VH-VL binders against Protein ImuA (imuA). Designs and how they scored, part 9

Target 1, 244 residues: Protein ImuA (imuA), of Caulobacter vibrioides (b8h429)
Amino acid sequence: MEAGTRTPTPVLSFGEPSIDGCFPGGGLPLGGWHEVTGAGLEDETGAAPAAFVTQLIRGLTDRKGGAVVWVARRADLFAPGLLGLGFPAARLIQVRARDEAETLSLLEDALSTQGVAAAVAEAEAPDLTAGRRLQLACEKRGGFGVVLHRRPYGGRAGGKPRLVSGSASFSRWRIAPAPSGPPPDDIGLGPPRWRVELERCRGGRPGGWILQAQEAGHGPHPFRLVSQLADHDVAAAEAGRRFG

## First folded at step 20 (VH-VL; from u5 with heavy chain Q105H)

Design o5
Fold by ESMFold2, look of step 21:
Structure o5 (fold): chain C 244 residues (1-244), chain A 122 residues (1-122), chain B 111 residues (1-111)
Amino acid sequence: as target 1 above (244 residues)
Amino acid sequence: EVQLVQSGAEVKKPGESLKISCKGSGYSFTRYWIGWVRQMPGKGLEWMGIIYPGDSDTRYSPSFQGQVTISADKSISTAYLQWSSLKASDTAMYYCAREAYDFWHSYYFDSWGQGTLVTVSS
Amino acid sequence: QSVLTQPPSVSGAPGQRVTISCTGSSSNIGSGYDVHWYQQLPGTAPKLLIYGNSNRPSGVPDRFSGSKSGTSASLAITGLQSEDEADYYCQSYDSSLSGYVFGGGTKLTVL
């Protein structure tokens, strides 16, 4: 706890006790950075993890003004147009980086910059030193960061090591697409759905759910709960033991 | 209780240097941005710049870039505003102010110093 | 001129309601940046009055309220009292200037 008048770390509530209860603060902690990975190798380059991140950030930016910075090594546009999630293009700043080191450096710079509400980088997992720098950048303004694990050109050999238990990130998520259908009162295709696994969160426990995109203007929560999955508490605790 | 206590009024001549101070207490000095705001006689408020004392990350208004130096000494919880050569047009009240730590509603000043009047005349 | 435009003065009788406008542009309020308000009593430092468009810090009476729409914001004061005579400033962030911006200030006179 900080002495003086600094407020506690804010959270973004999912509005669902089974999700919010995984976090010691009762919701997704803000003022730090998080990791998002696709399920399996093909999902690390697919659209579902990026769409999940876009929806999460929209849920945050519905309440917070400012720009969203999206850093990638390829000139791939995702958030405003690829899945039709409707984030205003005027608030999106896309930055193309030369390599992995610059990608993480640009993320760090964005998180400490005035006028930036959130920042995302498409990168391999940062090492512990890079993760600490990202956390310090977030702490300057209470920022929100996401590392979307991605290999823009594919392959497994020669990349940076995967982060292990004890990383500086507040949480780690694994995302896959889930089947969706039209809502009961609509004729068209239904909102996007994801199979969502919270693999690790700092001071909390893992979980799994099927989540559906919440339409813009339906309140502060980015997702609706469709169903709960198996309890992952044991798996996350075992993974975390390697580092304390 | 959060307090920002500024150094006393100054009367100077054009061409002289000056460094005024703002001492923060009652909070973690290195974890909050401190800004400087000018108010010329009978005029409104003007943002000059802001510093994060934890690592000295400093941002200036374009109007003040190169005109003043903002710095901090975190060992004594003090921020500074400095001129190398004062002009008569620098006559103004100068406030320091702490930026709130507020994820949802950033970029506002929740605590202000009492002000330092700087008078520059021949 | 100030980046955010306020009327130079406004007046009202005790007990009445007044509003103070703050007009910005697409690079500040129109980009979704919050508007904050400060009260400056004569001879004193500014004091935070409203933050995040509509939130009151502890100790600010309910008769002060704020709102934002499009590229503009408004401060409303109901039940005017003689102690409300002060200068009022709106403030936001401007992406084109990469900086914090204030309105020119509004002098409130209680008749």
Scores: ipSAE 0.532, ipTM 0.766, lowest interface PAE 2.2, mean pLDDT 83
Fold by OpenDDE, look of step 21:
Structure o5 (fold): chain C 244 residues (1-244), chain A 122 residues (1-122), chain B 111 residues (1-111)
Amino acid sequence: as target 1 above (244 residues)
Amino acid sequence: EVQLVQSGAEVKKPGESLKISCKGSGYSFTRYWIGWVRQMPGKGLEWMGIIYPGDSDTRYSPSFQGQVTISADKSISTAYLQWSSLKASDTAMYYCAREAYDFWHSYYFDSWGQGTLVTVSS
Amino acid sequence: QSVLTQPPSVSGAPGQRVTISCTGSSSNIGSGYDVHWYQQLPGTAPKLLIYGNSNRPSGVPDRFSGSKSGTSASLAITGLQSEDEADYYCQSYDSSLSGYVFGGGTKLTVL
């Protein structure tokens, strides 16, 4: 591995020490790819994870110009929802893929393309080889990639996509919806909230939080910390996965 | 120090083929994109295309797609620009340039070759 | 014909301030893509002058500055010197063309 004299890739700070402290660089590394999964039915619908990813990417796009490429097998991305989060929809390029292999290929291509700020792909489970290829693609231009794990067609009857332990991703997240708080000045639901678990962080440590979407223009960070999950809650979730 | 050294001036006739070179040094050649830029006499700069020497991933400007071929030999840290059949209109200065980035500031050309003058005349 | 529009020429006396504009569109500068500037001295290759709208590489004097707003960018040169006589090019990325784009260039004459 030729140690290129490249300046260290910057990180995306969450602005919360409890979160940023989980990362060796003080924030989410931007020169690589990350995995986001949903909990339960979210593995199929992907609504909560997709919203989380959108909010995350908004944090990037507020600071960096360029297009956001979203690759999916289904054209069911809820654009109004993205707009509601303050995502610059005009910068979004949706690409439809025929199958899993093409999805990953298109993601790699997007990450290698000029003028792309971030690239997201909805995929079932990239294998180690695919993960390595994605990492290489990110290294070409310091790209930020997200693989949103989704089973758009109900998945093969035979098993939970074995999230291959040891993927080449920098981080793995598990996202579930959380109850929203009251809006400050209106009747209805406040900004969306997520139960966010950082399951894996290269060179870092796992963690769990309840995060709320930060409105565009209300701060430099895309999320607001609502609460930290207790360690036992994170452990319990992991245990539940082992028996499921 | 980052250096890009290009091959010497070329004088050709229409219909002839040509391949010019750009050799990089002072950095990891396989980890930076190399672009080609055309400058016709008395005219401005035109981006032609770009190649990643690490895997030879190549992207072209739509205006130059199919008109030229960009390649690289990473073993000797050299990028190439070639024509199968030159035209008089190909007369220009050609620059290679290294693409740089720091994520937040997008992509720019931080190092340039000295240029290769290509003259195509009957 | 260039995607980015620059004045063909600007002039100033030594010590004066001059500005070079670079006007784009919604598909390039207006899309949030950064603008970079290059200086090309007569008979030489272009040299990076400003990157990321307003950053100076090492060796570039602070009398050179860049800014970006909306669909336009500007290069400002204060304390104009005779050695500043050159062609200046802005550069960005255009999503509609899927490629890098340059301005038409501006010839700066020091009177």
Scores: ipSAE 0.643, ipTM 0.845, lowest interface PAE 1.0, mean pLDDT 90

## First folded at step 21 (VH-VL; from o3 with heavy chain Q105H)

Design t4
Fold by OpenDDE, fold request of step 22:
Formats: C-alpha cells, sequence, structure tokens
Structure t4 (fold): chain C 244 residues (1-244), chain A 122 residues (1-122), chain B 111 residues (1-111)
C-alpha cells in the first residue's frame, strides 16, 4: 500500500477478452456503480436482469467477503432463484424502501457502510444528481453498486422507454433471457442464459453476447461465453427499441 | 508521507468536557476515513467509530454510540473526538487511524496517530 | 471479552518460529471478512503488520506471514528476533456488532 495514493480501480474480469476488452481497465470497474435494465417485458418482471445481477455478484462474492445489500420497494426478490445460482443467501441483506428517493438513499448508505461487498437497488431512473451521489458514495470505500431498473408498480404499457439519459454510471447493460442449452446430465433445465448487451461503457465500447451462468466451483468467472452477437444484431435491437 | 498528529495528553476531572484532535497530512484528507480506537491502561484495542471527512459521514460502534462525538474539519484536515462529561472510566489512550482503501483486501488502518493519553481523576 | 480470541501470551527463543492464533465466529472471520494484524511495540502506537489476511505492507519483513481458514486466522513469525517482542492484535469486521473488532491481543516475549 502506497501512502496517500489510491490504487487503480479494481476490476471484475469476465475471463473473456471480447467482454473485458470493452472496458478500459480490462474488466468491470468495481469502484463505481452500474446500470442494468431488462429488455421488453423484462422491464416489468425484472427476472432475467435480476438473475444476471445475482450471478455477477456471486462472482464477486466468491472472491470477496462481506454482505450484499439489496434495496427494493417490493419484497418480491425470488430467493429460490438466487440460491439456484449459488448466491450466498446468508450474506444477503434485504432492505425495504418506501419510495424511489429512499431506495437511492439506502443504496448510498450501503455503499458507504463497512462490511458491504456489493449493493444493489431496484430503481426506476436515477437522475444525473442521484447518479453523482451514487458515484461519490462508491468512492468513499471503493464500493460496487448496481442499479437494477425496474418499474415496481407497473408503468403505462405504451410509454416510451424513458431513455435513461445522462447517468453517471460506469456502464449500462440490457438483459434479456436466452434459450438455455442442454443440461450437462441431460436431466432438467440447463443453466440460465442471457442475451447481454453492454450499451454504454465509460471510456470503453459497447458489445453484445450470449452468456451462460457458470456454476459455482466450475471456474473463476461467473459467466461463460456462448456466442458473440454481431454488431448489426446489436444495432438492430437498438433500432427496434427506438422505433418500437 | 502520511502523518496523523494528535493533540497532547489531557488531565481532567469527572464531569468535565473534552475535545481531542487528530490532524492528517501527506494525503487527501477528505478521501479517507479516520477511525478512533481506545486502549485502556494495560488493555487491548477497541474500535470506537469512524468518520469520512469529505462529508462528515460518521459511524459509531454500538458500544460507544451516544458516549462520544466524532467530528471533522476538512478545512484544516483535522478529526475530533469529544466527551460532554468525562468519567473516570474514560481514562485511556486514544488513537486516531486512517482506514486504507483496498477492494480485495479490506480496509485496514494503515496509518496511526501517536495517541492521546486522557486521564480522568478526582 | 474480546470478540476475536487470541492467546494472552506466547514466547519463543531467537530464531524460532512462533504462531499467534485469532479465533472468530460465523459473524466475522467465518463470514469471509478480512483479517488484519497490528504490531504494537512497548510504549508506541499500533502499526499495520498484515492486511487482507496475508499481505505485507511495504517495510514489513517476509518472516511475518498471515493466513486465514474457516473462522480463524493466524500470524506466523519465523526467525524470531528480539525486536519482535511486542503486543500483536488481529482485527476484522463483525456483522452482528456492525463494526470493526479487535482480538484481545497477544504479548510476544522473546526469551
Amino acid sequence: as target 1 above (244 residues)
Amino acid sequence: EVQLVQSGAEVKKPGESLKISCKGSGYSFTRYWIGWVRQMPGKGLEWMGIIYPGDSDTRYSPSFQGQVTISADKSISTAYLQWSSLKASDTAMYYCAREAYDFWHGYPFDSWGQGTLVTVSS
Amino acid sequence: QSVLTQPPSVSGAPGQRVTISCTGSSSNIGSGYDVHWYQQLPGTAPKLLIYGNSNRPSGVPDRFSGSKSGTSASLAITGLQSEDEADYYCQSYDSSLSGYVFGGGTKLTVL
């Protein structure tokens, strides 16, 4: 430890050059906060993006001790699903928030609290000011935060996806479910797969992939790359969202 | 060079108020947490609380909550520990310490003040 | 009384290997919280000796090493020297107490 100088921001590697290469530091920055959104109907249910975030955090908690704080307005976190992904449920602290403002406040507090490895909040759309506050909170202890975009009380089905514009997050992800592959033992369902789009990366570049959950103990990384999405596929998906 | 310099030894009577200081230098004072640790005579170390000088975010040990007040003045890179009414049992060495930042390796106290001896006697 | 349990004292002859244990529980070391070690020479402030279970700050000799397993941590000192005579404290975080916790301290005597 050098006196007075903060070490470079640590990163969580995906173990895949095609993903890690999108980030200037060679992985997901851990001294900041990130945004995760669902695609299509997943914006409402949040199941696929929540599972993705869970898997991401599992990868982190395999390497780092401490509590995981999950802030939500609804107590509808699918705990069995989290356990199925190998999430350390014993380390999970669920916090109930009354409204959006409290959700973000609790997230800020969690990020600044001792013994917290990661903090997640289900929120609709933090504005620029909120985003800045979150970043400052992360910088207090080099915390890792995730804002999971969710509409807890149902939004107008036809409302224009609020372009989450101007967030100070390090990255923005869009997550959709993808068909699972065959299970290794040919019994039951295979591990979950996601269509993963990195829409924005500070100082980096966007990308898209099909990722599969990596089972705990089967490798150092939380995800396995199934395939890389073509640039035109990513662009087409974006266009579809803009005009749909 | 990171340095924490604490105020001098104090001799007080029960019931008196006291405020001791810890001045940081050689680093960005507003970007690191400063903790306070008590060591009673011949005893071990006890964490009391911690403050982030950048915004004065303060966290206390449950054992010391309401017993002391931790504050900071970032304009002069100084943290404080104060009592409104001292007790004989407050007799101890008090250390301030900087909490280091390391995501993967935790948050040790990497720099310590020289300590302030507080003696409370009738 | 301390949340983390250390032996009150250990002793060794110069050149020997000594170990200091730090026993916690499921709410601290067992929960994966990192363990740090401090050396306190007589009449001085504590000094960081080991951080993050097994890492040495700059200036700390390699004869000092740390390890962690389960609910316990250990500090090992090889090639014991007279200047190693000091009090040693382990430190971690306890979720049940919502704060940092120290061991009771171990007095190391070099015979």
Scores: ipSAE 0.838, ipTM 0.918, lowest interface PAE 0.7, mean pLDDT 91
Fold by ESMFold2, fold request of step 22:
Parts: C-alpha cells; sequence; structure tokens
Structure t4 (fold): chain C 244 residues (1-244), chain A 122 residues (1-122), chain B 111 residues (1-111)
C-alpha cells in the first residue's frame, strides 16, 4: 500500500550483508508475503522447503511472540511439528483446508487477525487477485505470510501441468537440501543445511547461498551463512527466463 | 525406496471382468497421484488416467473415459484399474506410475510398476 | 498418428552422439508445456530419464541431455554405450486433448 511505502517497514533480517543486501529494506518485510518452492523433484527435496520455512518463522516468533498459523490440506499430514525442528508448539495453530480456495481464504484471514505474527499455507501460487488480497491482509496487521508450494493436493487438475506465471509476492525462493555431514573425524550430528536461492524479490536482486540452521538460543537470526554461491551456480532470473 | 508392485499376468476371455492392482510402498501413498499407462503389443505408451488416493480425485484420458475404472484403497496403499467387460483389443501391458512434482517443471512419472500383462483371447 | 512425432529409429556407433527429436504442436510443446523423456530397456518398464525439458533426476548420467525450442524437443546421448540400446519416449501435456501425450517412441540401436 502507498502509505506503507512512505515509512520504514519492519523486516526480518538474516544478519548477513550478502543476503540482506538483496532486499530494498535490508530484510524480508513483515507486512508482506513470500513464496517458497522446492528446487527439484519433491522426492529429492523432501522436507527441506518446509523445514526452511519453519526455521525462518521460528526466528520471528523467538523475538516478537504471537501465534503462527499453518494451513494444510485435508489429505496431507505434513506439518511443522512433525519435522521436529524446535518449532514453538505452544504458539502453533494448525488448520486443515479442503481445497485451494479455502486454503487461500484461511491464509488471508489469519494474516488479518490480531495476534497472528506469521501464517503459512501449503498451496499453489495464488493468482494476481488473490496475491493482492494477501498483501493487503499482511499490511493490515504487519503479518508475515508464506505460501509453501507443494504438489497440488486433491481438487487440482492432476495430469494438467500449470504454466508458471508472474507472482504478486515480495520474494520467491528455491530450496534444496545441502549436505551438512562433518568430516569423518567429527562424530557430532551437524545441523540442517539448505541450498537457498532467491529467485526474485520486488525491487531487489537474486542470490544464492548455503545456509545452516542456527540453534535456538544461539543468536537472533535463524540461519548461519556457510557459503555464498557464485552467480553462474544460481538459477537466477535472466532476460528471457521461462516461467510460463 | 519407492516401489510400485503390480498384480500378476492375466489371461481372460472377451466379456469377462478384471481388476488389476498396483501397491505402493516407501512413500506417503495418499500424497502422490498414480497414473495408468497402456502399451499394446509392439506399440508405444498411452496415458489412460490418474487418481489422487488421498481423496479419490480421478481424471481420465478422453480415449479411456467410460472404458475403464480407476480407483484406490488408501488403507492398503493400492490403486486399481478395472474393466467390466474385456475386449480382445484390451490385450496389452498395463503400467502404473507415480507422478512426481517439480513446481517449475511439472509432473513427470518418476516411479513405475513392473507392468501387468493382460491377454484377452477368443 | 501420435500427437508427438518421433523418428521410429536411430542408430549410432559406440562413443558417438545421437539425437532423438520430438515434434509437437501449438496445443502442447508450442504452448510452453514441458517435455519429459523415458527410457524403456527391452522387457522392462519405462524409466524417467529427463524431466522439465533438460533436468536429470538423480542417477541419470550427464551423457543424457534434453532441450526444447519452439514446438520441438530433443534428447541427446553422447558417448554412446551398448546399454543405451532401448526405446525412448517423449511426453508432454496437450491442452486440446486435456491430457498427457506420449511420442510414438524411438528405437535406439547401438551398432
Amino acid sequence: as target 1 above (244 residues)
Amino acid sequence: EVQLVQSGAEVKKPGESLKISCKGSGYSFTRYWIGWVRQMPGKGLEWMGIIYPGDSDTRYSPSFQGQVTISADKSISTAYLQWSSLKASDTAMYYCAREAYDFWHGYPFDSWGQGTLVTVSS
Amino acid sequence: QSVLTQPPSVSGAPGQRVTISCTGSSSNIGSGYDVHWYQQLPGTAPKLLIYGNSNRPSGVPDRFSGSKSGTSASLAITGLQSEDEADYYCQSYDSSLSGYVFGGGTKLTVL
């Protein structure tokens, strides 16, 4: 909204200049919504995109408090608490939706609700109208929205591929797992790592990194930077890039 | 490891009914579409339809609509393809296949059953 | 009459490069729908080889590559080996038929 662009919007900072510098405001706006996708086949990416989202919003709730709403589809038992990444269960509200329209409606309602700091929905990309409504909902309460792109649940045309189109989100991310195993001499269990690609953000630039989960209580930011990916290693937006 | 195990070969006469099965294991059966593909002797692959076992949403190729029934029993992780009245032209190899998903690149069939040979004669 | 047209056969000597074409129309590849490729070894089920025009699933050697341009797609196999002898199928989506479509298949013979 125009009024929101005249004053600084609160942001979620990664605490790393190479990441935060990609965003015009120095971080992900709290009054906006974002998209997270897998970077490959879902069997190969597994739970990594959901775990990335969980880690991202845990950092927000550690500092601000408030509830987190996670909207999942009826037949899908994929929830943040199932992943066991230290998500604060006392602040989690899990909501079941029966189809895409209800999923987006619940996400919008959650983002408009006092006391909800962040909301996540396992959905397909909203169309432009739905995306605008999500943005307005985020602006109303300063909420942090995430659409976690998953294989279409029931009610979507299986066997009919969607042509990827433009998006009204602030940012869109491609997430894959990354190896986190120590050398043979290190017997400890390493924290999760991700190959993280910022495919685009409004008014900013793309980027790519290997990020590691920051353990709860070990700092204000959800991730530690392991390495920055070179431009040629990142599937960054280019002139003529195909997206549908 | 993702596995799709199909029921054994069938020899039938025209007019008989038949139901063949495809049992999935090593993954969340209700979260993936399962498709059926026909391969007639010496011919190529033909997509017949798919089902989402989580809610039984079922879609058919126009060429097979009304010719077969696709169903699933999620309690035993099994999809089915069935005919109420077989024809000699139904003689073929039938594959089940799981549809994978890449947000950017669509729905390839990433795991296939071993096939069920159905022979319909005289 | 396959919706996607492939040559019935191709051949090559070990170590050589072969290509297999897949020609569609404006209602499928020409509308931007992705092309997937499957390898079917003799007497076996098809196996995913290339998806999303050019992506390899885990375990597929980089000797296999795919591309798409306009209404056509191509599978390239370099460093041809005897175990590459198989049937190869392209697959896409067709909006006019409201369904997935396969090419007619191409038999690759390694000489």
Scores: ipSAE 0.399, ipTM 0.712, lowest interface PAE 3.0, mean pLDDT 83
Fold by OpenDDE, last read:
Structure t4 (fold): chain C 244 residues (1-244), chain A 122 residues (1-122), chain B 111 residues (1-111)
Amino acid sequence: as target 1 above (244 residues)
Amino acid sequence: EVQLVQSGAEVKKPGESLKISCKGSGYSFTRYWIGWVRQMPGKGLEWMGIIYPGDSDTRYSPSFQGQVTISADKSISTAYLQWSSLKASDTAMYYCAREAYDFWHGYPFDSWGQGTLVTVSS
Amino acid sequence: QSVLTQPPSVSGAPGQRVTISCTGSSSNIGSGYDVHWYQQLPGTAPKLLIYGNSNRPSGVPDRFSGSKSGTSASLAITGLQSEDEADYYCQSYDSSLSGYVFGGGTKLTVL
């Protein structure tokens, strides 16, 4: 078998058929970039989406070596929180960007750089050109990228950032915090939970779930399915069509 | 079949310039990185740098940054390694190699040229 | 002097099992970077022998195997044959050097 030719589309499985089944390859495609956005006020703070992305990346880094590049304009990444999720902080390379253009440029560079397992960039609203460039960057090494939509300084006047229709991303996610209870035998809050909406999936179908962070070492997958959102597939499909 | 064919052996004097070539065939030349590896006489392998012929994105080993220039001409599926001023210490075998990609298994050099021997002596 | 440390030489008789170690550090193998192995027969170019720690390319006999643990990797050759006499190199990535790194190489002699 020739290296790099075994699987045309490598994927990261969630270990849940209801999620993996939304993707044509049976999991999150790894040879491209994905979009993650927060719901409501999370578009500004980005705490819940960032945590979700962190957990997702952890799932990847558990199986793949290499650095994780995180590009942001603000130095407000909560490192202790990442550690709490079992994120390999020692493998994290935080890069500060001056503006949106540099953010995306740095992401492109990271995706094309040796020794990078995954690259994340906090950006407001990449346009189609930027999306294409990111895709090309991913194609150089079959890289995995995440654009975390965030308005670090309030974003555009008039509300939520505009998502570009026809994005070159493989998927788009909307993340909101979900209530979590304390674990049975622990004091404090249990593992974080998210309301997760897959709004768009290239060649796939939308979906919605409540997911809980799977603790490091307690399973092969970064998330545990708590519940499936009722009637979400229909709503997500409609939403996805607006951007397809 | 993937093949990398390198230019012939070179005998040069210190101070001279040199450009050696590596021609790829049997695959999409613009979609794979091409690395250069030095092997000094009786010594081990040393990664020098790598280029993506599709857009000429080039990365160097810190040890070789500024010491050599890596380039590519995608129109003829050829990568190059060049020196502006050779030193006796540049005497070595130089290999080009294709970097494969597999997300889960890394990026090995799966195809190698036959090597170009460069001898630099007064 | 190489970033990855290999024994300079190993030897074995035909039919025997030999192992070649590749010792790295926290900035390369220890960080989870994949290890690849190359075989270089005398007077020839290196050939990919093992990729991704333990995978064999097409054409590589199953008597060659690779493993990785902690900061080290190992190449095992069972049923040693005369044609296995060659230099073997491990290769990985080092974050501190921002580049690919090779072991110093191991000369395998078949007795």
Scores: ipSAE 0.849, ipTM 0.925, lowest interface PAE 0.6, mean pLDDT 91

